# Ledger of designs, part 1: VH-VL binders against PAX-interacting protein 1 (PAXIP1)

Scores and structures below are computed, not measured.

Target 1, 90 residues: PAX-interacting protein 1 (PAXIP1), of Bos taurus (Bovine) (a0jna8r94to183)
Amino acid sequence: ESCQIFFGITACLSQVSPEDRSALWAMLTFHGGGCQLNLNRKCTHLVVPEPKGEKYECALRRASIKIVTPDWVLDCISEKTRKDEALYHP
Unless a header shows other numbers, all headers, positions and changes below count from the first letter of the chain; antibody chains are not in Kabat numbers.
ipSAE, averaged over its two directions, is called F for ESMFold2-Fast, E for ESMFold2 and O for OpenDDE. V2 adds 0.75 times the mean of E and O to 0.25 times the DockQ between the complexes of E and O.
[cut] stands for letters that were removed.
The coordinates of atoms that the task and the answers printed are left out; those that the model quotes come from them. Centres of patches stay.

## First folded at step 4 (VH-VL)

Design ef1 (from e4 with heavy chain F103W W104Y; framework fv_emicizumab_arm2)
Fold by ESMFold2-Fast, scan of step 4:
Structure ef1 (fold): chain C 90 residues (1-90), chain A 124 residues (1-124), chain B 107 residues (1-107)
Amino acid sequence: as target 1 above (90 residues)
Amino acid sequence: QVQLVESGGGLVQPGGSLRLSCAASGFTFSSYAIQWVRQAPGKGLEWVSSISGSGGSTYYRREVKGRFTISRDNSKNTLYLQMNSLRAEDTAVYYCAKEGYDWYSGYPDAFDIWGQGTLVTVSS
Amino acid sequence: DIQMTQSPSSLSASVGDRVTITCKASQDISNYLAWYQQKPGQAPELLIYDASNLETGVPDRFSGSRYGTDFTLTISSLQPEDIATYYCQQYDNLPLTFGGGTKVEIK
């Protein structure tokens, strides 16, 4: 269903402010996705604003994890479609 | 700059005790699960024990359960393995190794950083 | 316990040869398998994680693949510095288990 834009996605959030983290968490879960703070084998995406931090370094080592900026989440919702993650790499 | 350094190995008689240490540097120690892996002389690798980043979850292979205790002091960036009632079969080089992901209990990961190892010899 | 059966136990090859090492899991472990390289007298180093992902800093002549419960490590063109024992390891479930190792030597 189209309202479930993030169905099948489990996102790890990194290096965002507490306010932005709450907003991104709500946006992802409202549209069918899951969120967590730990980076583990369940994660499909790492949402990080800048190419820095231990989670960013770890995610670079895993082809199964897509690394995107928060703008990817915002644009997916705005356009009601899953945008190409490659265009949103920090 | 990311490294793990083991110490505390040595010669001990059967039934004796040893405490191994693993000093960590260059990463956020409390965020990662760390393992003890051993290797008997001329033999393969054998997982011994794991501990979560917070220290709240510990796991052991069957043969060391009740004899070995894994622990960590996150304020000192140090991992420990207390080994009691040692047997000849425990003779091995002991490595500490860090998981690549923030650890989730029941969902472990590959070991991206290993220490140099410390030799434990159990012999009369 | 998940048993990891690794083969061959040893092999000898020439510089430039393609080397293939296999590892079979006794049950489905998805992609939760790593390959490690251990040079004589040294600690193991991670080469491949999640069955096919190359660790940072590892030469691209190393690759990993999966077919069901069968896993393969390939060295496309063996170099002298690749003399080592290679181990597979599953991390799908506790206890964590390693294969028996494959010793790679140059002829």
Scores: ipSAE 0.013, ipTM 0.636, lowest interface PAE 8.2, mean pLDDT 88

Design ef5 (from e4 with heavy chain S31K, light chain N53D; framework fv_emicizumab_arm2)
Fold by ESMFold2-Fast, scan of step 4:
Formats: sequence, structure tokens, C-alpha cells
Structure ef5 (fold): chain C 90 residues (1-90), chain A 124 residues (1-124), chain B 107 residues (1-107)
Amino acid sequence: as target 1 above (90 residues)
Amino acid sequence: QVQLVESGGGLVQPGGSLRLSCAASGFTFSKYAIQWVRQAPGKGLEWVSSISGSGGSTYYRREVKGRFTISRDNSKNTLYLQMNSLRAEDTAVYYCAKEGYDFWSGYPDAFDIWGQGTLVTVSS
Amino acid sequence: DIQMTQSPSSLSASVGDRVTITCKASQDISNYLAWYQQKPGQAPELLIYDASDLETGVPDRFSGSRYGTDFTLTISSLQPEDIATYYCQQYDNLPLTFGGGTKVEIK
């Protein structure tokens, strides 16, 4: 049965390869989440592998956006539960 | 006092070029995305171009892409719009406008501060 | 592109009247809509953001609401200083798009 792990989440993807972007997009949307490339106020999460780049710096200024590495997405799916974002800071 | 002041407008012939400037004061310029919005005489508002706070991302409406270039110099608190291959339909008052939040893509917010505009007239 | 259809194009009302301006998005834009006021010869000024949030310094006679893809700007009691053209604008997706404007005049 499908698990809606990411229901209510809108993730912005940053600094991932085209292959990784496609994989993360599919993983997030299959489990109920939304994705976009633009960082805006719809975003609940920024998925970024390293602590660099314009989107990372912008997200640091906003308490409403959780910043996580791709491992957060992978671990949420493998454990079928939403993991604490604080453990996945890049 | 938070303020944006445009300059550089004027009369130019079709096919000509102009560079508009927008001088910012009263806020941390590099933290905010800034827009160019135009308004033809007696017509409505039309978004032209966006630039992120750091200047790393730029966006354009279809009709100006390849002809106009948006840029910024954060050390001088100044935004630019380089307009090439101008057409009669580019005739408008050009406003610069600041987003309320500093988001990378230029999508995420209403324009809370506007300049007073500078008139560009493209005519033979 | 997201099309914003604004109505009416113009209206005339008396001081103290309730004025309603509508804006329809061609697709779901959530609450990512702003209303601007433009007085003759002046730059636009932000009135409302996120469909219903009043900008600081704007009189509380102005209000915004959303129902689906339909957005409404209401002036509860029109004042002489409210003579202006009003624009809606979506900021859900690029290109950013504005409604055609509604010119408000006093009878």
C-alpha cells in the first residue's frame, strides 16, 4: 500500500545532477510530496547535498524552510516515516 | 527611507539601444530579488525581467529574451537593464520593483517597493 | 502562461459605496496573488499580498478574499483618495502576470 510520507511537503531541489534530480523528484512525488526548481514561499524544504549556493544561503535566512541533504529523502522512504530534518543538515 | 530611483530613459530609434539604471537605498540591496515592470502609455502593467539577490539567476518574458539583459552591481546598490534591438512596442514607462522576500527564483512575493519609473520611447 | 482576467475594466461609484473588483486565474495559484493601487502619474503601490494579507500602512477598508481561482478586492467605503486603477498579479509561476486593471472613478 502506498505511504504518503511526504504529504504536505513542497521540496526545492538544488545542486543535484539531472539524474539525481529525476530520482529525487520521483521519490518525493510518489510518496505524496511536491517538487519545484524555484525557491519560493510554497517551499517547506530545500534538498541540497552541500552547504553552498544561492538557494542554500536564502533558505538559511528563513525559519519556515527546512534544509536537508538527499539522505533525508532516502531514509524517510526506507524507514517509512518522516525523519527529523535537524539530523540531515548538509 | 527605502527607495528605488530609475534613470536612463529617453527617445531612441527602432533598432537602437538604451541602458536603464535603478539606484536602491534604505535596505540591504543584495538580499532582495528585483524586477523590471513596464507600462505602455494608457495600458496595463507587464512583467519584463527578474534578478535574484546575489545576481546568479535571471529571468525574462518571452518577447524580450535575447534582446534585454538584467544585471546588478551589489557594491553600488544599482540594478541595470540593457535593452538592445528596441522596437516600437517596447515604448513604456519602466519601473524597478523590490520583492518583499529575498528568494532566489524571483517568484515568491509581491512587490512591496516600486520606483517612480523612467520613460522609454521608441520612435522614428 | 497563467492568464489573469480582471473585471470590470472600469467602474464609477459614490463616496461611501462598497466597491468590489474581481480577478480570475486560468489555473490554481493558491494564495500567491497581490493587489496594487496606481494613482494617475504615479507608480503602483502594494495593497494586499497572499490574497488576503493587508500591507502595513494600508487602510483597513481594503480587503482581499479567495474562492478557488476567483479573487476579490473589496473597498468597504470608497473615499476620494481611492480614485485609481487597481491591478491583480499572480506570483505562483513565471512569467509573472498582471490583470488588465480596473479604473475606479467617483460619480
Scores: ipSAE 0.015, ipTM 0.618, lowest interface PAE 7.6, mean pLDDT 87

Design ef6 (from e4 with heavy chain T28K W104Y; framework fv_emicizumab_arm2)
Fold by ESMFold2-Fast, scan of step 4:
Structure ef6 (fold): chain C 90 residues (1-90), chain A 124 residues (1-124), chain B 107 residues (1-107)
Amino acid sequence: as target 1 above (90 residues)
Amino acid sequence: QVQLVESGGGLVQPGGSLRLSCAASGFKFSSYAIQWVRQAPGKGLEWVSSISGSGGSTYYRREVKGRFTISRDNSKNTLYLQMNSLRAEDTAVYYCAKEGYDFYSGYPDAFDIWGQGTLVTVSS
Amino acid sequence: DIQMTQSPSSLSASVGDRVTITCKASQDISNYLAWYQQKPGQAPELLIYDASNLETGVPDRFSGSRYGTDFTLTISSLQPEDIATYYCQQYDNLPLTFGGGTKVEIK
């Protein structure tokens, strides 16, 4: 039950409700990923439902950070594979 | 628009003091670390000092430690560099430069915005 | 301190030429390296960050690559407006350090 779908990923969460944040955090970490609330150079992904906020604006300037909606996390788990991040831009 | 503007440079005698200012606009000033970088005439770039967004952490190159003090006033969107006991080798154009990452947590980043620079000449 | 050794110190090339500039870090800095362009009388401008990521608004003839502790900036087809001094900079650790610069001139 410990699938490593998100191994090597460090995700920052932005603009999500407290309940959604807890769920996404658990989903990412259960499947091998790391999470943090602060956006810094260690992040590989920004999970944000809408194209807004300071973290979103900052991440747009960093090609090293993949910007995805929460649906990317859900679909990766559902299909047991990493989905193309480009299809999940908010 | 995002910009940084330096001021306060000039001619000063060895042993003298000078205070540089860097006025910021167009971004959330308190969220970004800002640097002072200098360039002696005809020479390369040299990092001088860094300050965190909150102002709680400051760093200096060895040769200026104890002589220079970096500070910021987030209510005025202004960065300062107080330079004391100036030497001929401090002669340079001084730039302020902003890191590209916001919400800095102790990990530095590339400098995405630079000011035009202000010239400091230390000469008798 | 992490030393950045940049080469060559200067080069002269023709419009349309492929230009290559290298930087060697004295220790592993991962991808935490930037390239800056400084035109005469102007402030430096960011070209590339995280070793290979092109800054917004920078022409696609510029590219960066990494192999271990060796970093390369490439200009695929030199243009007159590319006359400048180029600097690499590591931001893995303090003190922050720059390469010595490479002055690019047209023949």
Scores: ipSAE 0.017, ipTM 0.705, lowest interface PAE 5.6, mean pLDDT 89

Design tg1 (from t2e with heavy chain S105W; framework fv_traxivitug)
Fold by ESMFold2-Fast, scan of step 4:
Structure tg1 (fold): chain C 90 residues (1-90), chain A 122 residues (1-122), chain B 107 residues (1-107)
Amino acid sequence: as target 1 above (90 residues)
Amino acid sequence: QVQLVESGGTLVQPGGSLRLSCAASGFTFSDYWMTWVRQAPGKGLEWVANIEQDGSEKYYVDSVRGRFTISRDNAKNSLFLQMNSLRPEDTAVYFCAREGYYDSWYYPFDYWGQGTLVTVSS
Amino acid sequence: QSVLTQPPSVSVAPGKTARITCGGDNIGSKSVHWYQQKPGQAPILVVYDDSDRPSGIPERFSGSNSGNTATLTISRVEAGDEADYYCQVWDSSSDYVFGGGTKVTVL
């Protein structure tokens, strides 16, 4: 399908409620991305609402991982394009 | 088969300098943070320094900051530790280790070399 | 700064269970790794991320972490488990911190 906005992305979700986790998981996978709960070498993105928590601190040291708020996921879908991750750092 | 082989350890006078090397093989060296850990004779493990995949970020334990410099050459799969202004308390076996088990970002040291002994004494 | 406290030694009989503790303020909020070191050898990773095991480490090694104490548990202890054991955490401000080590003696 042409709505593969998150193709090639593997996102780790951190510090979101079970309801928000389910919604973000569905949004990411429906548009071609992968999700997981643990932060590991397969992750390209960390989705976290606040600049806190162990996963956030770990990801800060790894320049290869993009750290974004959930708003990045929403705006990418709304605008049908990958938004610049640097604008969505918590 | 992951291998890390340290070299360069020797007896050196206080105030002297020494460069340690670590040769890595069996994995994509440029994909990993690398670290140096030391162990004084009969004592515990002490983290010394680490370096990011591309060499852009480097961190040191307070006691060596300004005296030691960590570096890497990804083309040659090599890690280095330049030690200046050496003190008797720097006497230790120095281990090269890889940061990160393949399914964790919480930085376990999953592979270690056998170490190289540095003795700082008159 | 993080400080990790381990008992200096633990004695255990073969076939029994050894428990090595690692104390630290709010250590339960961190990921704890455990290393085994035998005399004259490099350390090896035995438990990572509180309770996960690397390939090749027997299931009798397990870990837990809550509140102010992390614990490495070695069940059905064998003579070959005699070694020094170190806990470790990472912190963004301090980088890596090791505990002082616990010598496990199998008697």
Scores: ipSAE 0.015, ipTM 0.674, lowest interface PAE 7.2, mean pLDDT 87

Design tg2 (from t2e with heavy chain S104Y; framework fv_traxivitug)
Fold by ESMFold2-Fast, scan of step 4:
Structure tg2 (fold): chain C 90 residues (1-90), chain A 122 residues (1-122), chain B 107 residues (1-107)
Amino acid sequence: as target 1 above (90 residues)
Amino acid sequence: QVQLVESGGTLVQPGGSLRLSCAASGFTFSDYWMTWVRQAPGKGLEWVANIEQDGSEKYYVDSVRGRFTISRDNAKNSLFLQMNSLRPEDTAVYFCAREGYYDYSYYPFDYWGQGTLVTVSS
Amino acid sequence: QSVLTQPPSVSVAPGKTARITCGGDNIGSKSVHWYQQKPGQAPILVVYDDSDRPSGIPERFSGSNSGNTATLTISRVEAGDEADYYCQVWDSSSDYVFGGGTKVTVL
């Protein structure tokens, strides 16, 4: 179901405008995911539009954290399925 | 009250093996990445290896990859460095350090042990 | 490319300000941490994430980071500040990188 697309995901948001942050946060949580601003040990995903910034560099170090652009979130919702993260690297 | 106590440093012949230990106390050991940093006599600091909280991810400086193995035992609050095929250039004081902070900052080494001296010589 | 350059030494009089630089390409885009090491002792963290201080570190220790240079500033220097100081960053190609260290002598 669409309400559970992101079940099991804890996403950290980076380098998005306040407007985009609010929208992405709502999209992720409405569909069963968790969100936070801090990149910590509970994160499964980093959502970042450009390959830059402290969180991006930190996430590169951690193989367990998948790095995706905001388009990954939009496409997962649009298509009602979890898209392959490898296709959404910034 | 965070404490890190290293042990195991000694004189070893080239080609030999040695295991270093670090005993942690005063914090929830399983919540932190841990690291080994070394310092050759009269030289600067050099990162050697680090390990994820549950031991699933391990990273090494190129010069020790394949020779050194970092591991941890969370039940015993202990960090280890198994050193094989030791070379004279591995002679250094080896420090155990905690990678601090759970937020988005790069994990600084916020607490260090006093180090243990490893001498590789014939 | 991932080399951090520090001056080998800095001399400063008691009560004056010491500035220790750490040069690196685009270092301003990275989080810089600073460590103090006294002879025969382990390093201690004095500044992290460019400008934040751990609990227990005096406010006279401060940091900045922009462009190609990070700086550790020690105001109102005391004799006890005499030590080697190291900057450090994380880099995706080389993991942790330390600067060569700066010996601060308080005259």
Scores: ipSAE 0.014, ipTM 0.647, lowest interface PAE 7.6, mean pLDDT 86

Design tg6 (from t2 with heavy chain K52Y, light chain S92R; framework fv_traxivitug)
Fold by ESMFold2-Fast, scan of step 4:
Structure tg6 (fold): chain C 90 residues (1-90), chain A 122 residues (1-122), chain B 107 residues (1-107)
Amino acid sequence: as target 1 above (90 residues)
Amino acid sequence: QVQLVESGGTLVQPGGSLRLSCAASGFTFSDYWMTWVRQAPGKGLEWVANIYQDGSEKYYVDSVRGRFTISRDNAKNSLFLQMNSLRPEDTAVYFCAREGYYDSSLYPFDYWGQGTLVTVSS
Amino acid sequence: QSVLTQPPSVSVAPGKTARITCGGDNIGSKSVHWYQQKPGQAPILVVYDDSDRPSGIPERFSGSNSGNTATLTISRVEAGDEADYYCQVWDRSSDYVFGGGTKVTVL
């Protein structure tokens, strides 16, 4: 495996269904990223479908954490490139 | 005025346990990450542990993970550090500090308590 | 990065400028904070986010950060500036990292 789109990324997943969580986790890790459910200082990205919830509010206060919808993950994989996170804010 | 007051430091035997407390006042305690930083006699500062606003996330320096537990009681504006299996190298002044200047998750320790001395010796 | 390197001591005459360096690989890409600690006292924040000052800190304190070196500059040094100074960054791999500290002596 040589496709490392998400190398260096640690994503926190928030407010996704168990099915979507499993799929996003697999997508991120297969392409070199790390995943976790807790939002902490190791996180580079918060993946959340809607602009609500405690993790979303906390991530808004952290300058180094990018907030994106699941579509960011999907589009990065389909286009084989890391898309601009600013275009995927929930 | 922001104030942080630590207590609980004392002489304890190796292998013993001790709980430190930090009383906070002058700000909305539940809005801030809180941290413990220690300083061994004649040595520099070392971050020990921090805790998220509601207590749901906790992080530790590797040397204390599994032995120390950070906790907080927002109703009482109090931060705690439960220290188990103490070692001589845990001897230090333990400071309570507030994380954040504008963004509490990524910014500096803007207010510190005076510290409480823990001595681990037989 | 696992280590921030500070000189162990800096001597400065009253009214002159003290410069304290903090070395770290690619430290210029991180936000550096500086703390002052006087004997028997708690640290206080004197510079945050490389170059900003908290309310109540004199303008004599300033900072810079680029490449592999961050610097705390204390101009027009006063006897009361005699203290230990620590730099600090946050790093995803190591969380909070402090420099070893620099003892500033005003002679």
Scores: ipSAE 0.007, ipTM 0.614, lowest interface PAE 9.8, mean pLDDT 85

